Miniprotein binders against q9h3h3. Designs and how they scored, part 5

Target 1, 235 residues: q9h3h3
Amino acid sequence: EDGFTAEHLAAEAMAADMDPWLVFDARTTPATELDAWLAKYPPSQVTRYGDPGSPNSEPVGWIAVYGQGYSPNSGDVQGLQAAWEALQTSGRPITPGTLRQLAITHHVLSGKWLMHLAPGFKLDHAWAGIARAVVEGQLQVAKVSPRAKEGGRQVICVYTDDFTDRLGVLEADSAIRAAGIKCLLTYKPDVYTYLGIYRANRWHLCPTLYESRFQLGGSARGSRVLDRANNVELT

## First folded at step 3 (miniprotein)

Design A26
Fold by ESMFold2-Fast, scan of step 3:
Structure A26 (fold): chain B 235 residues (1-235), chain A 85 residues (1-85)
Amino acid sequence: as target 1 above (235 residues)
Amino acid sequence: DREELIRRFEELVREAEELLRRAEEALKRGDLETAERLIREALEKLEEAARIAEELGDPELLLRVFRLVWRAYLLLKEVERLKRE
């Protein structure tokens, strides 16, 4: 209805980021504490706005695990947003190359592999595998959404520090597969998230750069990765 | 009960709109502490308004709340930007 969905989704995303997070921080917490933390906060049971029957009574925006070497660097997001507004006002063509250049100029380079799973044992098991890979140093950072009141799919986000480093993106995919994940994965640079660019946008930009599918059989990588923009199989 | 919930919802929305207006004025004066405090106070009122809208089962009322929440977050982001410069 009249663009309401885009504004509503952006508001919900901002609310989740601003609400408290449940964090296992491997920089300050021994790895031996992880299993107890995972048992206390399974994502299928943690509710978005709190519930006496859940592990949380207060709102939770995200459940996250920080690796030993995690160093937050979102870049200059405010400068990126200002440059984006100026670009739109200028009337100049908006292309993937222009967005990439803005991201590089403002050092907004992070990106993430996304997987969507229904609440339940498979989600909790997948998250536990990812969390262990982060704490063991095979992945850098990950987070998972809490359960929404009407029970829709939850999302696990596994971050890499530089979306322009294709080898690093592929290494993260391999680590996710090694953790036992078999579902579809898609990769999205954070620059699109910070600018509020979703699948349906007026500039016809595709925010998804890569897609990973589990390979049935004995492939060396465990997956087939497609470059969505160029329609080229990388593995 | 229902009429009282609607009145409470309208009061909370009105109060939040006024708080955001005052926050914008504080921001224009460079008073970042006051602006942030007023924005967060508006968000608390909008959170209560959202709960009432859900109880009333009216998606149009919930939409009105989310539009103000989005405006509040944009103002909060501007406060963060000014703090760094």
Scores: ipSAE 0.000, ipTM 0.219, lowest interface PAE 13.0, mean pLDDT 81

Design A27
Fold by ESMFold2-Fast, scan of step 3:
Structure A27 (fold): chain B 235 residues (1-235), chain A 85 residues (1-85)
Amino acid sequence: as target 1 above (235 residues)
Amino acid sequence: DREELIRRFEELVREAEELLRRAEEALKRGDLETAERLIREALEKLEEAARIAEELGDPELLKRVYLLVFRARMLLLEVERLKRE
């Protein structure tokens, strides 16, 4: 509700989802082809809207790697959106609990670990590590944004099937850390994305559920995970 | 001419709104091909409207375009969902 900012972010997210994706699909492509594909499409060089000097001349919304076991399940997003509109009209309080219940009711359960990195070698290296973990079966699916026209950080998204399954969320965090990722991670359920819950939303909801910090010489997991809403350590 | 650009912007926005309304009606009756075509026509007009808004330097006009682009993208998502059924 703070004017066009939230609607603009939602529109950009939808545009990226609807534009063409560059996909390495391990369900149909041999793992031996991955290194060549990563070299051809480094995310720091793939441009959002195309550029003669980049690997792409046409728009690219996302660069993605699908694992061998990947089976997309978006749930009933239409039913979720209708229920959300009814909830807003009802005057009932909008809380993390009510959003969680809407997501469960409509089976919109997927979520993702997010990492934001500046364009360059570190981004490309991090993405290559994540992509290999997906193809090797330690992660299920991941995406990375292309380079924006005006620059800025790019995002790597590592998906899990069910944001209410804390063990599954923590397993994905462990696999990300095992891939060599050391930066801050935050976890966002897709229901928040579909409903436009971003920074500075009118309901004052934290836009992410979990936070993961790397521990250099700490636990075997390599990280500490915090439930941000309840300020409770999970590891 | 600034006044002519404003007139053209308003015309493009009106045309895009009507195309999106017709796309919603096509979706309601299950005509996915017509809905997708109308959405893409609306996006083409909104692209031109965005260019004019940027030329005019008016952030409120650009905001109006972004809201309609969001609506168009939501309808396109629904087309993609229904195609999978």
Scores: ipSAE 0.000, ipTM 0.227, lowest interface PAE 11.8, mean pLDDT 81

Design A28
Fold by ESMFold2-Fast, scan of step 3:
Formats: sequence, structure tokens, C-alpha cells
Structure A28 (fold): chain B 235 residues (1-235), chain A 85 residues (1-85)
Amino acid sequence: as target 1 above (235 residues)
Amino acid sequence: DREELIRRFEELVREAEELLRRAEEALKRGDLETAERLIREALEKLEEAARIAEELGDPELLLRVMKLVFRALYLLREVERLKRE
């Protein structure tokens, strides 16, 4: 069912965020150490809860790379969640506009480009490209999920500071394409994640704002970006 | 068949519940290694139970599995918290 599925995904996301992360932090670690770190922790081999023979014996929620200029700002997530519960209880309409306003009021502005890839060398290669772009300063921060036992697809998340800043969102897309990524990308504001709003939700909200498709041979950007909410091509 | 799958599901859920109960006891004793091992074993059984619930197309059975998974994940986070102290 719809509500149940969304709750399950939200609970899994919260558990991952609370568990330890494997982090390459370019603010404190020399860039020359990156290749060794990537070889030690390929995302196709790092297991969510630790397994004999994997690189980790302990649970890993996320594998992340922080850029040299990365300055985390989640905003007032507690205030956002309290306001969200009040909104649901109030009977006021829950629309994309009201959610956007909640996010702005509480400064919960970050968002991310998502790509889903099967475990294997292609995932590891894509992550290495993204990680290098972060360390070189072309992207600010990224993370990738560890491998689940069932061997489903893993996700790479590339973050931007402000989902309302369209230019910043598009610049991140360009940097991802420049890193050699060719798969479908979708962009989701973190406010939707913090509130547990996924594809199937009771309010019929679409948490995906943008979609990026690789275009071979024509565009300097390497992609076409669609504004999903307005059905308008931006590139 | 359906009846055999339900029996297997109930067996896996029961085993997972017992493993999590033993994990909580290990946590209370400060035996973090035993607690973690038991939690991971429970999660493995719950993963199999979830596959059966999906095969049966029964959302209520899946919900029962999910509640135990969340409890297991909570206990696993407690293990990690205590390891850092």
C-alpha cells in the first residue's frame, strides 16, 4: 500500500542517516589519499550491516565525500517537522507551494541529484568520477548507499545548497555529466525526504522537481533538463 | 503452496523475534558483540520473511516484518551508540 511503502522508505532513510558514515573529508584529508580510499571502500562491496569478507565489519549508513569548501547546513529540521505536523492537523491544504514555503521558512533548502545503478564496476566507476569531482571542487558533497543484502540498485546522491536556485541545480547537473555520467538523473529537495514524502504519497505530491537525460553528441552540457512541475525543458 | 509459505513465514518471524529478545538481553549486559551478531541474524531471517510476504501479496504480513526490521535497526543503532562511549 501507498502509505505503508512511504513509511518504510522513510524509516530506512532515517536509519541510514543515523548509522555511521564512511567519509572522505577533503577539508582535512589530502586529495592524494582519495584513490586509495576509493579502492578500500568501493560501494559495490561495502555492506549495509557488515558482512564477513566485506570492507566493513560495522554498519555503514552512507559512503560520502565532502568537498574542501563544504559547509553543512540542514536548516531547522526540527522546526520543519513540528510545522509539518501542525499543518497536517490544521486541515489546511497540503500543496507543493505550502511545502516549499515551509522549507524556505525553516531554511531546509538543500536538494540532490539522484542516480540509481546496479552493484558492480559501473557503479564503482561512476562513484569514483563523482568523488573526484567533489574533491576537485566541481561539486560540493556526494554520498552513495552501501550494498543491501538483496542486491538491489544503489543510489548516488549529489547535493546542492538550495533547491530554489535553479542555476545552481543546473550547474551541478553539468558537473555530473562532465564526470562521465550518462544515466538518468532526478532531482529531489531534501524537505521531501525529511518529511517522508516519496513517489507514492497520500497528498499526491511529486517530490521530483527536475529530470536530466544524457544527450550524446550535440550539447556542450551533455544533457537535457526537464522541469517536471511545469513540464518545461530548461536546456 | 500458500499454506506452506505461511507456515515458513510464521517460523521465520518467530525465530527473528527470539533473536531480537536475546539481543536486547545481551545489550543490557553490555555484550555488544553478541547483540550485534544476533541482530544481524534476525535481519537475515526477516529479509527471507519479507520475500515470502511479497510472494503472497499480503501487505499485512509485510507490515509485521517491517515492524521487526525497524526494531532490529533501532537496536543496531543502540549498539553503535554504546560502542562510541
Scores: ipSAE 0.000, ipTM 0.090, lowest interface PAE 20.4, mean pLDDT 80

Design A29
Fold by ESMFold2-Fast, scan of step 3:
Structure A29 (fold): chain B 235 residues (1-235), chain A 85 residues (1-85)
Amino acid sequence: as target 1 above (235 residues)
Amino acid sequence: DREELIRRFEELVREAEELLRRAEEALKRGDLETAERLIREALEKLEEAARIAEELGDPELLRRVLMLVYRAKWLLLEVERLKRE
């Protein structure tokens, strides 16, 4: 957001991750309960720090839905940290390629499609579509930010297991489009999040690997996907 | 005092790292209750470390806390998965 540094954005993300989450876990909860849960916790109404007038009186960091087959794998985060320190002191160029190599070596492979929407009906409708796709097995896991104290756009994150698996990343994009999503999507590997690669990072890296734009009648996938790191059209 | 904050930060991070190491050992042994407790204790220390990192305005310290928070989060999700089984 305007006026924020990469450090401030990282601090906000950490605070959200440390606060309680509202979770619909399809691994332990019947799919028939989803509609009631979505009605109880629409993301446009859930407040970041709690409000007696909202669905939550206590802080909420994220609202999440876990699919039936979701199995988290963080990889070797400690090894990634050590390698990152070594890379920075080595004088080697810090590029998307070197970060990809670090991520592969340490098995830190997850990533996510991001969409930013203003609070309101469109956000709640988009989240409901994504949540249903997760519970029905078309997507693996997703989360959405609560409404911030100062307002502003909220973010929906749709995760994939392996950002180096291009087919898997594109399949997730297709499933998001099939859920009725038409806004701009960008894809970010979790290794970038872990290492603090946001807008205005020290290494001048693009903070996302892929960009997806909705395309009427052109693509069989319903979208055009660009590899931003290499400036190559994938679809 | 910046130096006092840095010392406190390093102590909290060290304690959190040890708690997460012990949590991983407990998880490997199938002791889900102990693993969860240790993870939550680590998160409490990391919350304080994050506040100090933010006060110091040092992006590297903030990154270090972020790494451990994500590690703790993934371990907690793994505990929840195993409890389901």
Scores: ipSAE 0.000, ipTM 0.285, lowest interface PAE 11.1, mean pLDDT 82

Design A3
Fold by ESMFold2-Fast, scan of step 3:
Structure A3 (fold): chain B 235 residues (1-235), chain A 85 residues (1-85)
Amino acid sequence: as target 1 above (235 residues)
Amino acid sequence: DREELIRRFEELVREAEELLRRAEEALKRGDLETAELLIFRALWKLYLAAKIAEELGDPELLRRVEELVRRAERLLEEVERLKRE
C-alpha cells in the first residue's frame, strides 16, 4: 500500500489485469462447488507468478467470484481515456468534481470497497465469507490478489455498480460487515484506477470517497461510514 | 443467541475433526481422492467455525480453528506429495 509509488501501483495493476484469473462464476457453476473451489485456491497460498509448492504453476493476476446476477459494465473506458488526455492538455482544473463529471459522461461508474490483510488464515477466512456473500446474492462481484511476496499485504476488492449511488455503496458495506469483516474498509471509484490516480498523485487528489470502520454494538449496521470528500459521517 | 453460536461452533469443530480423522484413514488406504475431498470438507467447516469465533470476539476459539486449519493444510501437502509419486 503505502510502500508503493503511484507508478509502481499502476504497473502492478496492468500486469495483474493482463495475467490469467481464477474465477468462480456463479452464473454457470453450481453453488455447491464453492467450498471445494475456495479450499483449492486460498489466496494466502496462490502465488502471483506461480510456484511448484503452490496451487498454481502459472501466473495468476486475480482470484475472483462472480455473482449469479453479475452483469459486467465497464462503460466507455476508451472515451474516458481520450477525455482525460484532453483535460490534461487543457487549462481546466483537475478536481474531484471534474473527474466525477468525466465518469458520469462516459458511464464509468463502478467502484469498490477495499480491505488489506496479511497472508494467512484471516485473509482466507475473510475471502471465503465475501465469496459466500457473492454466491448467495448479497454482493455482486469480488476479487482478491494472490500472494506477491512474503509478508506483503493482499487486497480484497468488493465491487458496486455505481459509486454515485450512495445507498448502494452503503448496502455493500452492510453486507461485508454481515460476512464478519471487522477491518478498515475504503471505497474507491474505478475511474480513479483507470486514470492512474493513487494516493501519491500529482494533482493531490484523495481517491478514497468513503471509509468504513467497524463499531461494536453502537451502529445498526455494525459500522461507521465517513464521506471523505465532504468530511461527513453517513452512519 | 450467544449460546446457540457456541453450540454451532463446537459442532463445526467436532465435524471438522472427524473429517480429518477419516481423511487420515483414507490416506493410509492410498485413497488420495477421498482423502482430498474429506480435507476440503473439513476446511469448509473450519471456515464457518472461524466466522462464528470472530462474531463472538473470542480469540481462543479462533486459535483452536487456526490449529485445525494447519493440520488440514499439512494433510493436503501430503496428498499432493503422494500424487506426484
Scores: ipSAE 0.000, ipTM 0.094, lowest interface PAE 21.5, mean pLDDT 80
Fold by OpenDDE base, second read of step 4:
Structure A3 (fold): chain B 235 residues (1-235), chain A 85 residues (1-85)
Amino acid sequence: as target 1 above (235 residues)
Amino acid sequence: DREELIRRFEELVREAEELLRRAEEALKRGDLETAELLIFRALWKLYLAAKIAEELGDPELLRRVEELVRRAERLLEEVERLKRE
């Protein structure tokens, strides 16, 4: 994906954040209702703008599941952005370390495993597995993009509270794999999104910290996780 | 500083409106790629403006952002329609 495509996808995701969400909240809704909710709102059928015949009549930005332990904390995103603008004006070198320190200072520590899947049964099945893992407490929160008019790939985002906690990131990978997901996963901190750091950015910063590849017959975890910043295998 | 947040909000909104205007001009010229790029840049600015509006707790500022987002989305739908033709 060229820089244009990455900016496009990011802007669409940001616009979607402003539209209504379809949410299953395990804190307020019994786990026994999850299967009925999944059947009512399969991601491959939920449309971004509420197309005729879709399960939704109104625009939907995201479909989300909140776990029992989910606590929304976005940190000081405005302070982060102000500090980032000041840093750019200063002409100081910008490194992955700089971004990490900004994130820590402003408590913007959330990150997500990303998977891209074509609309259809495989996507809906993957989402159902993830949603169950969230409700069962193996994951904290996840969301999936609705179907676009163009029929492009949909994205599932599985969040972790702290991108600097390698163990937590790896545990989430393990839970995703245990849910039956075998596709490529990429891990991206939210701070990179908030600062407009995409592929082919002017600072040559890689927005992906980790990659997970499923391996048949490999290690006990079923996946190989690569630290992209250090080019080191973690698993 | 509330005044600084309001200033930054108004700047972002102004820049987003200008980008949307330029996108409309690009659409009129049949330059769908440029239009799309400009719309996405506008949406990014509007997202940042929305975060400021949320921090300020000002529902009117948030409403203004939502209106511009709807405008951007309509333009994007038009771009998508024209790309399929």
Scores: ipSAE 0.014, ipTM 0.303, lowest interface PAE 8.1, mean pLDDT 84

Design A30
Fold by ESMFold2-Fast, scan of step 3:
Structure A30 (fold): chain B 235 residues (1-235), chain A 85 residues (1-85)
Amino acid sequence: as target 1 above (235 residues)
Amino acid sequence: DREELIRRFEELVREAEELLRRAEEALKRGDLETAERLIREALEKLEEAARIAEELGDPELLYRVLKLVLRAYILLEEVERLKRE
């Protein structure tokens, strides 16, 4: 998100979503196959646009794991986009609360915990832990970006069904921490992604709703979670 | 240079496999501290092996390393699970 416009980031996200995904689907594949799949497709080695020297020769947009209970529901994205255009021309202030209402009205409720890690063993370890938590039922679904040619950090996205359900968001955070993840986590509702809310947006909105920091002697959940929209500590 | 890198790679993989075997033995007898130490030593060797595999551009060598890395992580999770008991 640093050094890029919101339009550029939105275009990259759309391209990744449109390109093929490598998926471990626990709804149809036995959990015993996960370790072999993770060894075959380590995110530090899967390349975004394909390379004869990598596990993939063709483009890969995302590497994903679907839990047994995963049931995708993107909501009414078209209605959301139309309402967004109307909101921008209305003169009404664009705030976290206004966007929350827009998302609820159009049932665009999913969101995700984000973690950014450099390509390497720590990324592959973190992804393996997250993938196992998904297959074991502690998390619903997750994906990780492939390695870009620029060699920047990769992102792991851990989804929840409803960003307005604080308990669900916090339970996902706890499951991520239980998987051994200690890095900074930020939570972004998909409505912000669809509407192009990134760092340095023109509406001066924080691009994430929650932030989770690992605390060795902290909360019972192993982390301190801040609600950025309301400036309230949740844990 | 290539032959030297392959030789070093095979040495690192062999050492990592032995460390993980010893870690599994320690885990079976409840020696969690020794198991964790051996797993971390194996991961250090595997990190160097992966670097060599990447330099050689050989996906088969990298896949071999990543299988062992996953085994190491599975063992680390088991150590953490047993610590909670």
Scores: ipSAE 0.000, ipTM 0.122, lowest interface PAE 21.9, mean pLDDT 80

Design A31
Fold by ESMFold2-Fast, scan of step 3:
Structure A31 (fold): chain B 235 residues (1-235), chain A 85 residues (1-85)
Amino acid sequence: as target 1 above (235 residues)
Amino acid sequence: DREELIRRFEELVREAEELLRRAEEALKRGDLETAERLIREALEKLEEAARIAEELGDPELLMRVRLLVWRAIKLLFEVERLKRE
């Protein structure tokens, strides 16, 4: 059952990546156009498979905002997948450390902060805040899922370029908090996504590396970040 | 001269810390323009400090700069947020 659930999630992620994306690209589009674009494509109203009554008549996999400095670099994903296949066949233990080493070897270093919100005003407001932070240069790139046919929560993904750069990961968390986000955040390296490490995976690995919880009070807004793999609080 | 670089680094860090402290005070008073100016001045000094830390090849000094840059960035984002209110 666990294996089926993980396989289903991997298939859905692949389909979303392959379907068309709605993109605001700050590398080629003036920042003044952002508010109109956000009004046209609120994530709570954009449907996953298209609907004449929604902003889209055709399938949409993701709604994304690219920052001015965004330069896609997924690393050697094919080499990563081949090495993963060999590792599974070898009978060697599959651990967070082994996955980290595969990611480094194949330069698959990007990762993302995840937040899950119900469809509605709060989701749209959170996405608008994140999108503005990306266009203004405080974050590099972000995307949000469209509304699923079955309903349920939608996810905002805020990317960093190197999951092994702890300070860079924490700086992104800080920027998300500065945008007014107070919900639970979890951080997932893209290597886990490419290799199908989701909830209830067959190797019993935690699917995220870090967890961020909003902390009230003080002269500056902040959060507490936990390294889930080592059970160490980062501050 | 290594000793001169260390002395310059420590002075830049000290100046940046004072600018950020003053920026926090300005922010508490609602003086967003002054807070932003002080934060940006601190970031300029931290940029120079980072270059010195890299020249010295000292990862601990670079970490000290990065923690202050993080504090400055958080304050700058808070200034931007309050401007929108």
Scores: ipSAE 0.000, ipTM 0.095, lowest interface PAE 19.7, mean pLDDT 81

Design A32
Fold by OpenDDE base, second read of step 4:
Structure A32 (fold): chain B 235 residues (1-235), chain A 85 residues (1-85)
Amino acid sequence: as target 1 above (235 residues)
Amino acid sequence: DREELIRRFEKLVRLAEWLLELAERALKRGDLELAEKLIRFALRYLEKAARIAEELGDPELLRRVEELVRRAERLLEEVERLKRE
């Protein structure tokens, strides 16, 4: 059940990429307008299909905030996919190291911290904190899923440029924690999404590289970050 | 549990069908990358559905999967054609 839920959420996330996005772009929009935009489009009220009475009349795939330093670089996703198909056909062993090397070779290095929150004030407050951190330059880009009809959990994604840069990944965790987020965070490289590596995949690859747990009274970061591949605490 | 397997099968098939519909929409929009991604996702779900159909020994379920695989393959061929143009 847990595997299917993850795959379904991934498929829904891909479908959401096809629909219009509500974007606040700090590169073109003054930071002073952020609060009005957040008030206009609270994630708990924005509906996936533009339900009557929602802030949106049209379908919305994602609500996103782009920071001043945000530059979309997806790398060579097509080359990555071709190399992945060739690798599968070769029958060579597929390891996390193999995927890392493929990602590096094709410059598909983006990754994201993920958090799942129930619709409501806590989600909207969390999103507002993340959006501010993006506009203030502590984070580069983030997105949140709109409310589904079934009222399921919404996901906030906070991106980093390079999943192989442990310091950058940890800095993003710290910024998320500084924004007041206390829930469990999981970090997933986009390469795993592009290659369709989900929970319970045939290669037994864990698509989550890091987990962050909030700690009361812990280190200056306020979180414990676990490297799941090596089962080592980084923080 | 046979009923659980059937429920899982139906869920996978519905997901695959939906992804193929989205792929068709992506194609119509000229988003070939997204279309390809969606088709490849559908094919993975169909592979899982096929395994369940085989485990159940139900030829009708297998036929349904094969029909969707053929649809996915046709869409993939269309994506490849359009990428060459």
Scores: ipSAE 0.018, ipTM 0.384, lowest interface PAE 5.4, mean pLDDT 86
Fold by ESMFold2-Fast, scan of step 3:
Structure A32 (fold): chain B 235 residues (1-235), chain A 85 residues (1-85)
Amino acid sequence: as target 1 above (235 residues)
Amino acid sequence: DREELIRRFEKLVRLAEWLLELAERALKRGDLELAEKLIRFALRYLEKAARIAEELGDPELLRRVEELVRRAERLLEEVERLKRE
């Protein structure tokens, strides 16, 4: 069942958030230490539940890099959850517009560009590029999933402060492309993550707002960005 | 902070309860791999909750954890039984 799959993904996300994170915090750590940290914790080798043969013996939920100016603002997540329960009970249609309204009302505005890559050199190289962009101030904050025991693709998340600020979302995309990233990117507001909106959600919503495709040789931004909900090209 | 420990305990217990509910539904569907994964997540968080309950010195909180651990163990035994069919 679709809803069952979405609940599984939500449970995994909650578990990852509650497990310890490996963090390079540029607010308190010199930028010169980043390369050694990246070499110590390549995401293709860090295991989700720990393994004596990996860099970690204990579970790791996420590997993250915080920029110098990073100031976390989750908004009113408690109020968002209460409003979400009320919305589900109300019988009102659950649409991207309705969720956007809830997010704005409760100031749950952060969002992220997602890229999914198989474990290996390309993932580690992409993560290193993103991490350097964060430490250099071109991006605010990013995280990458550890390697699951079952294998499968890992995800790099590059955050922006406000998913309703299209210019900020596009600037982050541009910085990701400048870091040498060429894979498909999709943008997901954190409100969707908090409310359990994933690929197979029970409301049949598209789990992402924007899509970025690498464009060779034709764009000052290096990519074409599509607004998925309105089917409008932004670049 | 005692109040913060209680909040963490309640969050861990709620997460474990939710994971076990999802595991039961996965088991009903015959998705043994998903069920086992969810049960092991629940057990890990219950272990953290148990440590908090011990630090707080509250036998009722520890009893709540032990009940959920027993539920998780029963579900894991059911998964192992079905895998051998």
Scores: ipSAE 0.014, ipTM 0.289, lowest interface PAE 8.5, mean pLDDT 83

Design A33
Fold by ESMFold2-Fast, scan of step 3:
Structure A33 (fold): chain B 235 residues (1-235), chain A 85 residues (1-85)
Amino acid sequence: as target 1 above (235 residues)
Amino acid sequence: DREELIRRFERLVLIAEFLLKYAEEALKRGDLEEAELLIRLALKWLELAARIAEELGDPELLRRVEELVRRAERLLEEVERLKRE
């Protein structure tokens, strides 16, 4: 089923980061303007490279919402890169544990919950729910990909500050579920993104640390979260 | 804001370095189409980095971009060489 390589996916993600973003920034924009902004830029209609028939005539890499308290901290990505090159040449095993150590040492701690949805009403509705949760302060930052020329699913990314903080990761999952999201979620630390660890990577690492499945269970409505690195259920 | 431009520059250079590394790995596998795509994407981002370096007026930042552009050009020459064989 591999139509694209991991390297191709990484290159396209980096290209998207470098193209202009459509941003609702709650640090400088009143929350009352959000609904109009969401109606103007539904992700199923915003095109990756622009089109007169879409809301955008120019390329758009990402559609993003920043919360009022959002303060970006990428850590020491340059130091991470140098350490990564040293690790690869050292002969030491490349494992989730050694990558976690590199991330902690260089303070590259952010991560994200990912959901993939087909273009359409369901995607736009899910994004609106996530965006409102960000503006209301229940989530910190989120972004969604625009529609690609060849179609396919679009991705919503919901960020947390520290992938090693399990409570914070679980709180974000709960906020996503409270926003009405019921699809499969996977959690990926940004260190994996910076180092190009995607599905089918050459080091054969699992590209996600956590997995969340919506489940109606017992007396409560919630989700089942798995720590994939340690193979432990977090409930 | 000078500090924001420097942070943007460093991110662009880092992305270009990753793309060129992926291109080298694709070349080693004989995936010439993937290698060429990755190199051309790196050159696109290096063009933007060069503009930021010029705005900052820092010759060391321009030197770093020029070094990566030369590396990308050498990889493109290798892709073209392998296509002829």
Scores: ipSAE 0.000, ipTM 0.190, lowest interface PAE 14.7, mean pLDDT 81

